# VHH binders against Transcription initiation factor IIB (tfb): the designs that were tried, part 28

Target 1, 335 residues: Transcription initiation factor IIB (tfb), of Methanocaldococcus jannaschii (q58192)
Amino acid sequence: SVDYNEPIIIKENGEIKVVKIGELIDKIIENSENIRREGILEIAKCKGIEVIAFNSNYKFKFMPVSEVSRHPVSEMFEIVVEGNKKVRVTRSHSVFTIRDNEVVPIRVDELKVGDILVLAKELPNIEEDIEIDKKFSKILGYIIAEGYYDDKKIVLSYDYNEKEFINETIDYFKSLNSDITIYSKDLNIQIEVKNKKIINLLKKLRVKNKRIPSIIFKSPYEIKKSFIDGIFNGKDAKVFVSKELAEDVIFLLLQIKENATINKKSINDIEVYEVRRITNIYTNRKLEKLINSDFIFLKIKEINKVEPTSGYAYDLTVPNAENFVAGFGGFVLHN
Key: E = the ipSAE of ESMFold2; O = the ipSAE of ESMFold2 at other seeds; V2 = 0.75 times the mean of E and O plus 0.25 times the DockQ between their complexes.

## First folded at step 16 (VHH; framework vhh_7pa5_2)

Design L06 (from K03 with G100P G109A; at its last look DockQ between E and O 0.83; V2 from the best seeds 0.00; counts 0 for: pae O 2.3 > 2)
Fold by ESMFold2 at other seeds, look of step 16:
Structure L06 (fold): chain B 335 residues (1-335), chain A 123 residues (1-123)
Amino acid sequence: as target 1 above (335 residues)
Amino acid sequence: QVQLVESGGGMVQPGGSLRLSCAASGFTFSDYGMSWVRRAPGKGPEWVSAISWSGGKTYYADSVKGRFTISRDNAKNTLYLQMNSLKPEDTALYYCAKSPRSWGYGWYAMDVWGQGTQVTVSS
């Protein structure tokens, strides 16, 4: 079972989003007409939700969830692997390791520092709807990462030396007959854009949540990549104050066959997350099935006892596959 | 050393008011945009409001618009947040944050943070 705050990418009613597994499961259980109880375990049937799971070919795809469950717990274990990816799970929960060139489950209480875990190298790249173009997707990423909008305007700030991106922004909105006002102070630039059509689109996409919109998770590769480039403002690393946005970004990077390392920092008791992009990852395994898999194999750096976030641990059932991807960095978990 | 020190927090009843202050030192305060960010118990940081270097532009999260007013006094190196019509949902640790730019909105673009002041709205 998995801690309340662990991120999981799901598909629900055609939308793809990253949610907290505990929030998802609590809501399903609380709205269920029939709860099955097995001791302290509460179980509810689940319909209309898919999670990412691997198949017998070691490839990830969205697969339906049949049941969700929760139970009280007094302790959790935080597993930290190379690249500072992490997940909080119960002692008896299984993750996946490599043994004799096979991907096999292993209980958390059997793990030790230095053991190899299976994580996601890449995730399914869903390519639907192309109603959003590359230039807008880059600007959208920047708006989500650093921008502001309200009912009247969109506001973006730049350093003067970001001339190419400033020009791209201005040219794009000019092509849409937008009202553009530019403010300067020293080497700082602020661009204010009035465009009712674009503001209504931002509202429809719920950009105020500062999360990656579902349309981006479902977009073509080039749109996803352009959006990511906007988030990172052309750099290979970005500091995120929102853990949720950082988690979204990690899952999106996996969809474009990139990966990341994570560096947690504190700034006066505010925790921030530096995400550094890694391109061109590979497996150090010789077996063809493992080389062609969607897996990366990472060593455990730390295993720490921690307290549960909600007093509950959470799980879900993926029939036949009996696994799912969750956690900060894309862990593969057995169910 | 760049320093931001918040004050003015406390306990108030729903519907009450508080005024937060943030004293800034170690940098030219009037060159930079400033923000208020809050963190509710058990939740991540949430941007509340921002103000430009001169005070000429102000911005608010939808959840506080019309109830909160951000202001600054560049002569006194002080940022303010007037909080009216407070709700239990406003209970949080409130942080003052400095942008590296003359503008910059939200907690995700800030380079310096204070330690925060607690606001509790309860009966």
Scores: ipSAE 0.538, ipTM 0.828, lowest interface PAE 2.3, mean pLDDT 88
Fold by ESMFold2, look of step 16:
Structure L06 (fold): chain B 335 residues (1-335), chain A 123 residues (1-123)
Amino acid sequence: as target 1 above (335 residues)
Amino acid sequence: QVQLVESGGGMVQPGGSLRLSCAASGFTFSDYGMSWVRRAPGKGPEWVSAISWSGGKTYYADSVKGRFTISRDNAKNTLYLQMNSLKPEDTALYYCAKSPRSWGYGWYAMDVWGQGTQVTVSS
């Protein structure tokens, strides 16, 4: 079972989003007419939700969830692997390792530092027919990362040395006949854009939540890539104050076959997350099934006993697959 | 030696008012945008308000618009947040933050943070 705050990418009512597994499952259980109890375990049937799970070919797919569950717990274990990806799970929960070139479950209480775990190398890139402009997607990423808007205007700030992106932004909004005002102070530039159509689109996409919109998770590869480039402003790394946005970005990177390292920093009670992109990740394995898999194999750096976030641990059932992807970095968990 | 020191927090009844101050030192205060950010118990940081280097542009989160007013006194190197019509949901540790830019929004890029001042709104 998995801690309340662990991120999981889901498909629900046609939308793809990253949620906290505990929030998802608590909501399903609290709204269910038929809660089944087996000892301390509360179980509810689940409809209309898919999670990512691997199949017999070691490929990830969205797969339906049949049941969700929770149970009280007094301790959790935080597993940290190479790249500082991490997940909090119960001692008896199984994750996946590799034994004799076979991917097999292993209980958390059997793990030690240096052991190899199976994580996601890539996630399904579900590309729906969504008419999204590459230029808009890049600017949307920048707005989510650093921008402001209200009923009247969109506000974007730049360092002067970002000339190319500044020009791209101006040219894009000029092409839409927008009212553009530019302010300068020393080496900083602020661009204000008045365009009611774009502001209404940002509201529809709920951009003020500062989360990756579902339409991006469902977009073609080139749109996802352009959006990510906007988030990172052409750089290899980005610092996020929002853990949730950093988690979204990690899952989106996996959809475009990239990965990341995470560096947590603490500044006066505020924790921030530096995400550094890694492209073109390959496994050094000889067995064809492993070479062609959607898996990456990473060493455990730390195993720490931690307190549960909510007092509950959470799980879900994916029929026939008996696994799902969750956690900060895309861990594969047995169910 | 850049330093931001918040003050003015405390306990207040719902509907009450508080004025937060942030004293800045170690940099040219009037060159930079500033923000207020808050962190409620058990939650992540939430941007509250921002102000440009001159004070000519101000920005507010929807949750505080019309109730909070950000201002600055560049002669005194001080940032202010006037908080009116306070609600229990405004209970948080309030941080003053410096932008590396002359404009204030984009708080994910803030490079200097204060220690925070506690605001508690309860009956």
Scores: ipSAE 0.588, ipTM 0.847, lowest interface PAE 2.1, mean pLDDT 89
ESMFold2 (binder alone), look of step 16: mean pLDDT 84; pTM 0.854

## First folded at step 17 (VHH; framework vhh_7pa5_2)

Design M01 (from L05 with G100P G109A; at its last fold request DockQ between E and O 0.85; V2 from the best seeds 0.00; counts 0 for: pae O 2.6 > 2)
Fold by ESMFold2 at other seeds, look of step 17:
Structure M01 (fold): chain B 335 residues (1-335), chain A 123 residues (1-123)
Amino acid sequence: as target 1 above (335 residues)
Amino acid sequence: QVQLVESGGGMVQPGGSLRLSCAASGFTFSDYGMSWVRRAPGKGPEWVSAISYSGGKTYYADSVKGRFTISRDNAKNTLYLQMNSLKPEDTALYYCARSPRSWGYGWYAMDVWGQGTQVTVSS
């Protein structure tokens, strides 16, 4: 079973989003009329929700969830692998490792530092027709990462040396007949944009949540890529104060066949997350049998005993697949 | 040597007011934008307000607009947050933070943080 705050990417009612597994499962159980109990487990039937799981060809797909469950726990274990990807799980839960060129489950209590775990190298790239073009998607990524908007204006700041992106931003909003004001101080540039249509679009996409909109998770590769380039402002790394946004970004990177390392810093009890888009220095452990799989194989760096977030641990059932992807960095978990 | 120190937190009833201060030292305060960020119990950090290097531009999260006022006194190297009409959901540890940019918003890039001051709003 898995800790309350662990991220999981789901498809629900045509929307793709990253949620906390505990929040999702608590809501389903609390709204269910028929809770089954098996010892300390509370189990509810689930419909209309898909998660990412691997099939017999070692490819990830969205697959239906049939049941969700939770049970009380007093301890959890945080597993940290190369690239500082991490997940919190119970000692009896199984993850996946490699033995004799095959992907097999292994219990958390059998793991040791240096063991190899199976994580996601890439995730399913769902491509639906959408109304967002590449230019807007890049600016949208920048707005979510660093921008401000209210009922009157959109505000973006730049370093002076980012001349190309500054010009792209100005040209885009000029093409929409926007009222643009530019301020400078030393080597800082601020652009203020008045455009009611764009502000209303940002509200419709719920950009104030500072999360990746569902429409981006469902977009063509080039739109996803342009959005990511906007988040990172053309750089290889970005620091996030929002763990949830960093988690979204990791899942989106996997959809475009990129990966990342994570560098966590703690500043006066505030944790920030540096996500760096270069992970191929540890991704070359692909075994010959699994060369075309969607898996990456990473060594365990740490296993730490931790307290559960909610006093409960959570799980879900994917019929026939018996696995799902969750955790910061895309761990493959046995169910 | 670069340091931010918050003060002025405390306990208040709903509808009450508090004024937070943040003393800055070890850098040229008037070159930098500043922000207030809060962390409620069980939640991650949430940006509250930002102010430009000169004080000429201010920005607010929707949840505090009309109730909170950010200001700065560059002669005293001090950032302020006047909080009026306080609600229980304003209960949090409040941090001041320095932006690497002159304008103050974009809190995801803050490079200097204070230790925080606790604000508790309860009946």
Scores: ipSAE 0.582, ipTM 0.843, lowest interface PAE 2.1, mean pLDDT 88
Fold by ESMFold2, look of step 20:
Parts: structure tokens; sequence; C-alpha cells
Structure M01 (fold): chain B 335 residues (1-335), chain A 123 residues (1-123)
């Protein structure tokens, strides 16, 4: 079973989003008419939700969830692998390792530092035709990462050295006959844009939530890539104060076949997350099936006992697959 | 040494008011945008408000707009947050933070944080 705050990417009612597994499952159980209880375990049937799981070809797909469950727990274990990807799981929960060219489950209490775990190298890329073009998708990424808007205006700030992106932003909104005001002081530039149509689009996409909108998770590769470039402002690393946004970004990177390292830093008890993009991934390959798989194999760096977030641990049932992807960095978990 | 120190937190009843202060030292305060960010128990940070280097531009989260007022006194190197019509959901640890940008709405890029001051709104 998995800790309350662990992220999972789901498909629900045609929308793709990253949620906390505990929030999802608590809501399903508390709204269910038919709760099955097996000792301390509470189980509810689940309809209309898909998670990412691997199939017999070692490929990830969205697959239906048939049941969700939770149980009380007094301890959790945080597993940290190469790249500082991490997940919090119960002692008896199974993750996946590789043994004799097979991907096999292994219990958390059997793991040791240096053992190899299976994680996602890439995730399914669902592509739907959307009304957002590449230019706007880049600006949208920047707005989510650093921007502001209200009923009257959109506000973007830049370092004066970012002349190319500043000009791209101005040219884009100028092409839409927007009112643009530019302020400068020393090393900083602020651009204010009045455009009611774009403001209404930002409201529809719920940009104030500072999460990646579902339409981006469902967009063509080139739109996803442009959006990511906007988040990172053309750099290879970005610091996020929002853990949830960092988690969203990592899942989106996996959809475009990129990966990242994560560095958590604490500044006066505020945690921030540096995500650094990696465009090439070292892999050890043994068998053609594994070479063609969606998996990356990473060594465990740490196993730490931690307190559960909610007092419960959570799990999902994915029929026939018996696995799902969750955790900060895309861990493969057995159910 | 760059430092931010918040004060003025406390316990108030719903509908009450508090004024938070943030004393800045070790940098040219008037060159930087500033923000207030809050963290409720068990939740991640939530941006509250931001103010430009001069005080000429202010920005607010929808949840506090019309109730909170951010201001600064550059002669005293102090940032303020006047909080009126307080609600139980405003209960949080409130931090001031420095933006690397002069007009910063940009708590996502903040490089200097205070220790926080507790605000509790309860009957």
Amino acid sequence: as target 1 above (335 residues)
Amino acid sequence: QVQLVESGGGMVQPGGSLRLSCAASGFTFSDYGMSWVRRAPGKGPEWVSAISYSGGKTYYADSVKGRFTISRDNAKNTLYLQMNSLKPEDTALYYCARSPRSWGYGWYAMDVWGQGTQVTVSS
C-alpha cells in the first residue's frame, strides 16, 4: 500500500490529471454505497478511472481500476533511487525489480540499498486535436510557472537577458491586437497584456490552480514540448515551490520521452524542488524485450522509515496487470 | 547577510484583523518585489500576495482579494500585510519572501524566505 500524498496520473471522465492517491481513494470510499471490509481493509468498487500499468510486453497503457482500498497504518518506508526519485510505501508492499531478465515483484521489507528497482522510462502519450497552438502553449507554460492574471490583464516578468522570449511574447500578443504595456527597472522587465479572449481561456483552463491542464496531458507531442519549454523558460532546470506542479511536470516529461533528476532543498522549512531535464538516459540492456520496454532500472540510494501522512495506506486493483505507476518520479508498484 | 523576519501573528476571532510585518536586512530592499506566502497545517505553500519594488503594483490571490492589503515602506526596509475580515481558512504560518524580480508575482522563483509568523483564526 502507498502513502496518502503519492502522486498518480489518472484518466477520469476523459480528463488526464495527476492526483494524490489518498484524496482519490478516500473520496471514492466515502461516496460508495457498497463497502467491503476484510479485517482492517476497506474496499470499494471503482468505475470510470484508469491508471497507468504495464502489460505483458513491458509497455505502459492506461488501464481500468476495478477496486480501491485503504487500511490503517502506523509506519511507512520512503524509498529513494538514483535521480532522487522517491515513493512512500508500506513494509509489506511490493515494488518491482529485475531477476534473470524478468520483471518481478519484491517486498519492501526485502529491499536493501544498492538493489535495482523498475521505474517508468516513458509513459503513454495520448494525443488529441486541441485548439492551443505552439506559441500559446509556450506562453501558457510560463504563465503557470511564473505568471499572474486577473479579470483585466495578464502579467509576465522577465530578466532583461531573456530578449528572445520577451520579443516572442510581445509579437504573439501584438498579432492578437492586444494592449501591451512594458515596464523596466535595472535587470527586470514586466509585460502587462490586456486581452479578454485570452483571459477567458486561462479561466477555462483553471490556470490559477497552478497545475498542468488536462488538455496539455492530452495534447500532441509538439504542444507538450512547447509547454514544457515555457515552464523551463528555455533552461534545463527549474525550481518549483509547488511539489504538485513539479510532480505534474515529471509525468509530462515522461510522456515526451524525457526524464529528470530531482533535488529537494529546504529554505526556512519551505521545501523547494529543483527538476533538471535529462534528454538522454543511460540504460543497461540484456534482452530484446527489456531493450524495447518502457522501463528504466535504477539503484536504491536510501530506505527510510517515515510517518504516514493520513494514518492510512492506499492501493488500487488493476485487473490482469496487477500493477500501477505512482510516486515522485514514476515508480511501478504491485497491487 | 540576507535576512527576512516576520512578526505580528497571533490568534483572532473570525471577522477580526491582524497586521503582519517583515523586516528585511542585508540587501537593497527597494530593488526587489516581495510576496507573502502561507502554509496551512498539512498543506503545501499557497501564494497570498505580491508587491513590486516601489509599491506601485500589487497582486492578490482570489481567496484574499478585497480583504488583505500588501504594502511596503522602503525607508524602513519593511513589508506589511494588513489582513481584514479574517476567516478560519486563513489560519496558517505566513512567510515573507523575496522575488529575484522587481515586479515579482513570482513566489515560484523566491530565493529568500523568512521563518514565518503564525496566524490562527478561531472562535
Scores: ipSAE 0.561, ipTM 0.837, lowest interface PAE 2.2, mean pLDDT 88
ESMFold2, look of step 17: ipSAE 0.542; ipTM 0.830
ESMFold2 (binder alone), look of step 17: mean pLDDT 86; pTM 0.875
ESMFold2, look of step 19: ipSAE 0.533; ipTM 0.823
ESMFold2 (binder alone), look of step 19: mean pLDDT 85; pTM 0.871
ESMFold2 at other seeds, look of step 19: ipSAE 0.559; ipTM 0.831
ESMFold2, fold request of step 20: ipSAE 0.515, 0.492, 0.535; ipTM 0.814, 0.802, 0.818
ESMFold2 (binder alone), fold request of step 20: mean pLDDT 85, 86, 85; pTM 0.870, 0.873, 0.872
ESMFold2 at other seeds, fold request of step 20: ipSAE 0.520, 0.521, 0.508; ipTM 0.814, 0.806, 0.807
ESMFold2 (binder alone), look of step 20: mean pLDDT 85; pTM 0.867
ESMFold2 at other seeds, look of step 20: ipSAE 0.539; ipTM 0.828

Design M02 (from L05 with G33A G56S; at its last look DockQ between E and O 0.82; V2 from the best seeds 0.00; counts 0 for: pae E 3.5 > 2)
Fold by ESMFold2 at other seeds, look of step 17:
Structure M02 (fold): chain B 335 residues (1-335), chain A 123 residues (1-123)
Amino acid sequence: as target 1 above (335 residues)
Amino acid sequence: QVQLVESGGGMVQPGGSLRLSCAASGFTFSDYAMSWVRRAPGKGPEWVSAISYSGSKTYYADSVKGRFTISRDNAKNTLYLQMNSLKPEDTALYYCARSGRSWGYGWYGMDVWGQGTQVTVSS
């Protein structure tokens, strides 16, 4: 079972988003007419929700959830692997390791520092035809990462030395007949844009939530990549104050066959997350099934006992697959 | 020494008002945009408001727009947040922060933070 705050990418009513597993499951249980209890376990049937799980070919797919559950707990274990990816799970919960070239479950209480865990190398690249282009997607990424908008204007700030992106931004909004005002002081540039059509689109996409919109998770590779390039502003690393946005970015990177390392920093109890892109991923495995798999194999760096966030641990059932992807960095969890 | 020190927090009833202050020292205050950021218990930080280096531009999160007013007095090296029509969901630890840019928005480059001042809104 998994802690309340652990991120999970889901498909619900045609929308793809990253949610907290505890928030999702609590909502389903509280709205259910048919709660089943098995000892301390509360179970509800679930319809209309898919999660990412691997199949017998070691490939990830969206797969339906049949049931969700929760139970009280007094302890959790935080597992930290290479690249500083992490997940909080119960003592008896199983994750996946590799033994004799087979992916097999292993209980958390049997894990030791240095053991190998199975994580996601890539996630399904869902590609629907969508009505946004590469140029808008890049600017959208920058707006989400750094920008401001209200009913009247969009506001973007740049360092003066970011001339190429500044020009791209200006050219894009000029092509849409926008009112553009440019301010400068020392080495800072601020661009204010008035365009009601684009502001209404940002509202429709709920950009003020500072989360990756579902349309991006469902977009073609080139759109996803342009969006990510906007988030990172031409750099290989980005510092996020929002953990939720950093989690979204990790899942999106996996969809474009990239990965990341995470570096957490704290100032006066404000935590920030540096995400650094990694584009070359290689498995040192000889078996064709593992070479072609969607898995990466990472060593455990730490196992720490921690307090549960909500007093409950959460789980879900994926029929036939008996696994799902969750956690900061894309852990594979047994169900 | 670069420092930001918040004050003015406290307990108020819903609908009440508070004014937060942030005293800055150890740097040229008028060169920097400033922000207020808050963190409710069990939640991540939420950007609240920002003001440009001169005070000429102000920005607000939707959750506070129309109720909060950010201002600065560059002669006194002080940032302010006037908080009106307070709601229970405004309960949080409020931080002032310095941006590495002269225009105050986004999270990029915030490098100096205060210790925070607690605001509690409840009956």
Scores: ipSAE 0.441, ipTM 0.779, lowest interface PAE 3.1, mean pLDDT 88
Fold by ESMFold2, look of step 17:
Structure M02 (fold): chain B 335 residues (1-335), chain A 123 residues (1-123)
Amino acid sequence: as target 1 above (335 residues)
Amino acid sequence: QVQLVESGGGMVQPGGSLRLSCAASGFTFSDYAMSWVRRAPGKGPEWVSAISYSGSKTYYADSVKGRFTISRDNAKNTLYLQMNSLKPEDTALYYCARSGRSWGYGWYGMDVWGQGTQVTVSS
C-alpha cells in the first residue's frame, strides 16, 4: 500500500493528469454507496479510471482500475533510489526487482540498500490533435513555471541573456496583434502582453493552478518537448517550490523518454525541488525483453521509516497486470 | 551578509488589519523585486504578493487581491504588506523573499528568505 501524497498519473474522462493517490481513493470511497469491508480494509469498486501498468512484454500502457482500497497504518517506509527518486510504501507491500533477468516482485521488508529496483524509463506517449502549436507551447510552459496573468494582461520576466526566447516571445505576440509593453532595468526585462483571446485560453487551461494541463499530456512529442523547453528555459535544471508541478514535469519527461534527478532542499521550512534532466540513462541487461522494456533499473540509496501522511495507506487493483506506476520518479508497485 | 527580517505579525480578529514589515540589509535593496510568501499549518507554501524594484508594479494572488497592499520604501530598505479584512484562512507564517530579478512574479529567483512572522486570525 502507498502513502496519501504519492503521485499517480491517471486517465479519467479523456483527461490525463497527475493526482495524489490518497485524494483520489478517499474521494472514490466517500462517494461510493457500496463499501466492502475486510477487517480494517475499506474497498470500493472503481470505474472509468485508468493507471499506467506494465504488460507481459514489459511495456507500459494505460489499464483500467477495478477496485480501490485504504486501511489504517502506523508506519511507512520511504525508499530512495539513484537520482533521489522516492516513494513511501508499507512494509508488506511489494515492488519489483530483477532476478535471473526476470522482473519479479519483492516485499519492502526484504529490501536492503544497494538492491536494484524497477522504475519507469518511459511512459506511454498519448497523442491527440491539438490547437496549440510549438511556439505557444513553449511560452505556455514559461507562463506556468514563472508567469503571471490576470483578466487584463500576461506578465513575463527575463534576464537579458535570454535574448533568443525574449525575441521569440515578442514575435509570437506581435504576430497576434497584441498590445506589448517592454520594461528594462539593468539586465532584467519584463514583457506585459494584452490579448484577451490568449488570456481566455489560459483560463480554459486552468493555468493559475500551476499544473501541466491535460492537453499537454495528450500532445504530440514535439509539443511536449517545446513545453518542457519553456519550463526549463533552455537550462538543464529547474528549481520548483511546488512539489506537484515537479511531479508533473517528471511524468511528462518520461513521456518524451527523458529522465531526471531530484535534489530536495529546505530553506526556513520551505521545501524546494531541483529537477535536473538526465542526458543518459543506464541500461545494462542483455536479455532482449529487458533491453527493449520500458524499465530503468536503479539502486536503493536509503530505506527510512517515516510517518504516514494521513494515517491511511492506499492501493488499487489493475486486473491481469497487478501493478501500477506511482511515486516521485515513476516507481513500479505490485498490487 | 544578506539578511531579511520580518516583523509586525500577531493575533487579530477576523475583519481586522495588520501591517507586516521586512527590513533588508547587506545588498542594494532597490535593485530587486520582493515577494511575500505564506505557509499555513500543514500546507505547502503559497505565494502572496510581489513588487518590482521601484515599487511601480505590484502583483497579488487572487486570494488576497483587494485586501492586501504590498509596498516598499527604498530609502529605508523596507518592504511592507498591509493586510486588511483578514480571514481565518490568512493564518500563516509570512515570509519576505528577495527575487533575483527586478520585476519577478511568484517563485522565480527567490534566493534570500527571512525567518517569517506569524499571523493568526481567530476569535
Scores: ipSAE 0.416, ipTM 0.781, lowest interface PAE 3.5, mean pLDDT 87
ESMFold2 (binder alone), look of step 17: mean pLDDT 85; pTM 0.866

Design M03 (from L05 with K57R R98K; at its last look DockQ between E and O 0.84; V2 from the best seeds 0.00; counts 0 for: pae E 5.0 > 2)
Fold by ESMFold2, look of step 17:
Structure M03 (fold): chain B 335 residues (1-335), chain A 123 residues (1-123)
Amino acid sequence: as target 1 above (335 residues)
Amino acid sequence: QVQLVESGGGMVQPGGSLRLSCAASGFTFSDYGMSWVRRAPGKGPEWVSAISYSGGRTYYADSVKGRFTISRDNAKNTLYLQMNSLKPEDTALYYCAKSGRSWGYGWYGMDVWGQGTQVTVSS
């Protein structure tokens, strides 16, 4: 079973989003008329929710969840792998390792530092026809990462040497007959844009939440890539204060076949997350099924006993797959 | 060397007012945007307000807009937050923060933080 705060990417009512597994499951259980109890385990039926799981070909797909469950716990274990990806799970929960070229479950209490775990190398691309082009998607990523807007205006700041992106921003909003004001101080540029239609679109996309909108998770590759480039402002690393946004970004990177390393820092008890993009991922596996798989194989760096977030641990039932993807970095978890 | 020191926190009843100050040293205060950030008990940090290097532009989180006013005195190297119509939800440790830019809004781009000053709103 998995800790309350662990991120999981889901599909629900046609929308794709990253949620906390505990928040999802608590809501389903508390709204259910048909709670089944097996000892301390509370179980509810689940309809209309899909999670990512691998199939017999070692490919990830969205697959339906049939049941959710929770039970009280007093301890959890945090597993940290290469790249500082991490997940909190119970001692008896199984994750996946590789043995003799086969992906097999292994219990958390049997793991040791140096063992190899199976994580997601890539996630399913969902590509729907959308009304957001590359130029706006890049600006949208920047707004989510760095921008401000209210009922009347959008405000973006740049370093003067970012001339190409500054010009792209100006040209885009000018093409929409926007009221644009440009301010400068030393080598900093601020662009203020008034456009009611775009502000209403940002509100519909719930951009104030500072989360990746569902429409981006469902967009064509080039739109996803452009959005990510906006988040990172053309750089290979970005510091996030929001863990939730960093988690969203990791899952989106996996959809475009990129990966990341994570560096957590604390400043006056405020945690920040540096995410660094990684491309050109290779495997040293020879079996065709593993070469073609959606898996990456990473070594465990740390296993630490930690306190549960909510006092409960959580789980999902995915019929016929018996696995799902969750955790900061895309861990494959049994059941 | 860069130092930010907050003051002016305390206990106040709902509907009351407080004025926070942040004394800055070790950098050219008038070159940088400044922000107020708060951390409520048991919650993650929340950006509250930001002000441009000159004071000409101000920005507020929706939760405080119309009640809080950010200002700065560049001659005194001091940032202020006037908090009116205080609610129990405003109870938090309030930090001032320096941006690496002339405008700093939200969490992104903050490079130096103070130690914070406690604000408690209760009967």
Scores: ipSAE 0.272, ipTM 0.689, lowest interface PAE 5.0, mean pLDDT 87
Fold by ESMFold2 at other seeds, look of step 17:
Structure M03 (fold): chain B 335 residues (1-335), chain A 123 residues (1-123)
Amino acid sequence: as target 1 above (335 residues)
Amino acid sequence: QVQLVESGGGMVQPGGSLRLSCAASGFTFSDYGMSWVRRAPGKGPEWVSAISYSGGRTYYADSVKGRFTISRDNAKNTLYLQMNSLKPEDTALYYCAKSGRSWGYGWYGMDVWGQGTQVTVSS
């Protein structure tokens, strides 16, 4: 079973989003008219929700959830692997490891520092045709990361040396007959854009929540890539104040076959998350039969006892697959 | 060295008012934008308001728009936040933050933060 706050990417009513597993399951149980009880477990039937699970070919796909459950717990274990990816799970929960070149489950209470865990190397790249082009997707990423908008205008700030992106932004909004005002001071550029259609689109996408919109998770690879480039502004690392946005970014990176390290810092009691993109994927040539799998194999750095967030642990049933992807960094969890 | 020191926090009844101050030193205050950020118990940090280097432009989160007013006195190197019509939901530790830019908004652009001043709104 898994802690309340652990992120999980889901597909629900045609939308792809990252949610807290506990919030999802609590809502399903509390809205269910018929809860089954097995000891301390509360179990509800579930329809219309898919999660990511691997199949017999070791490929990840969205797969339907048949049931969700929760039960009271008094302890959790936080597993931290290379790259500072982490997940909080119960001691009896199983994750996946490698034995004799096979992917096999192993209980959390049997894990030791230095053991190898199976995580997601990549996630399914859902590609629907969308009306958002590469230029707007890059700007959208920048707005989510750094921008401001209200009912009247969009406001973007740049360093002067970002000349190409500044020109791309201006040209894009000029092509839409926008009212554009440019301010400069020292080496800073501020661009204010008045365009009611774009502002309404930002509202529909809930951009003020500072989360990755579902349309991006469902977009073609080049749109996802451009959006990420906007978030990172051409750099290899970005500091996020929102843990939820950092989690969204990690899942999106996996969809474009990129990975990242995570560095949590505390600045005056505020937790911030540095996400650093990496291009060197851990590949173990000794695992040749798994070369074409969607898995990456990472060593455990820490196992820490922690308090449960809600007093409950959560789980879900994926028929036939008996696994799902969750956690900060894409852990594969047995169910 | 760059320093930001907040003051003016305290306890206040719902509907009341409070004015926060932030004393700045160690940099040319009038060259940089400034922000207020708050952190309520059990919640992540929330950007509240920002003001440009000159004070000519101000920005507000929807949750405080119409109730809070950000201002600055560049002659005194001081940033202010006037908080009116306070609600229990405004209870938080309020931080003053310096932007690395002239316009003071955006999480990425905040490079120096103060220690915070506590605001508690309760009956």
Scores: ipSAE 0.462, ipTM 0.783, lowest interface PAE 3.0, mean pLDDT 87
ESMFold2 (binder alone), look of step 17: mean pLDDT 84; pTM 0.859

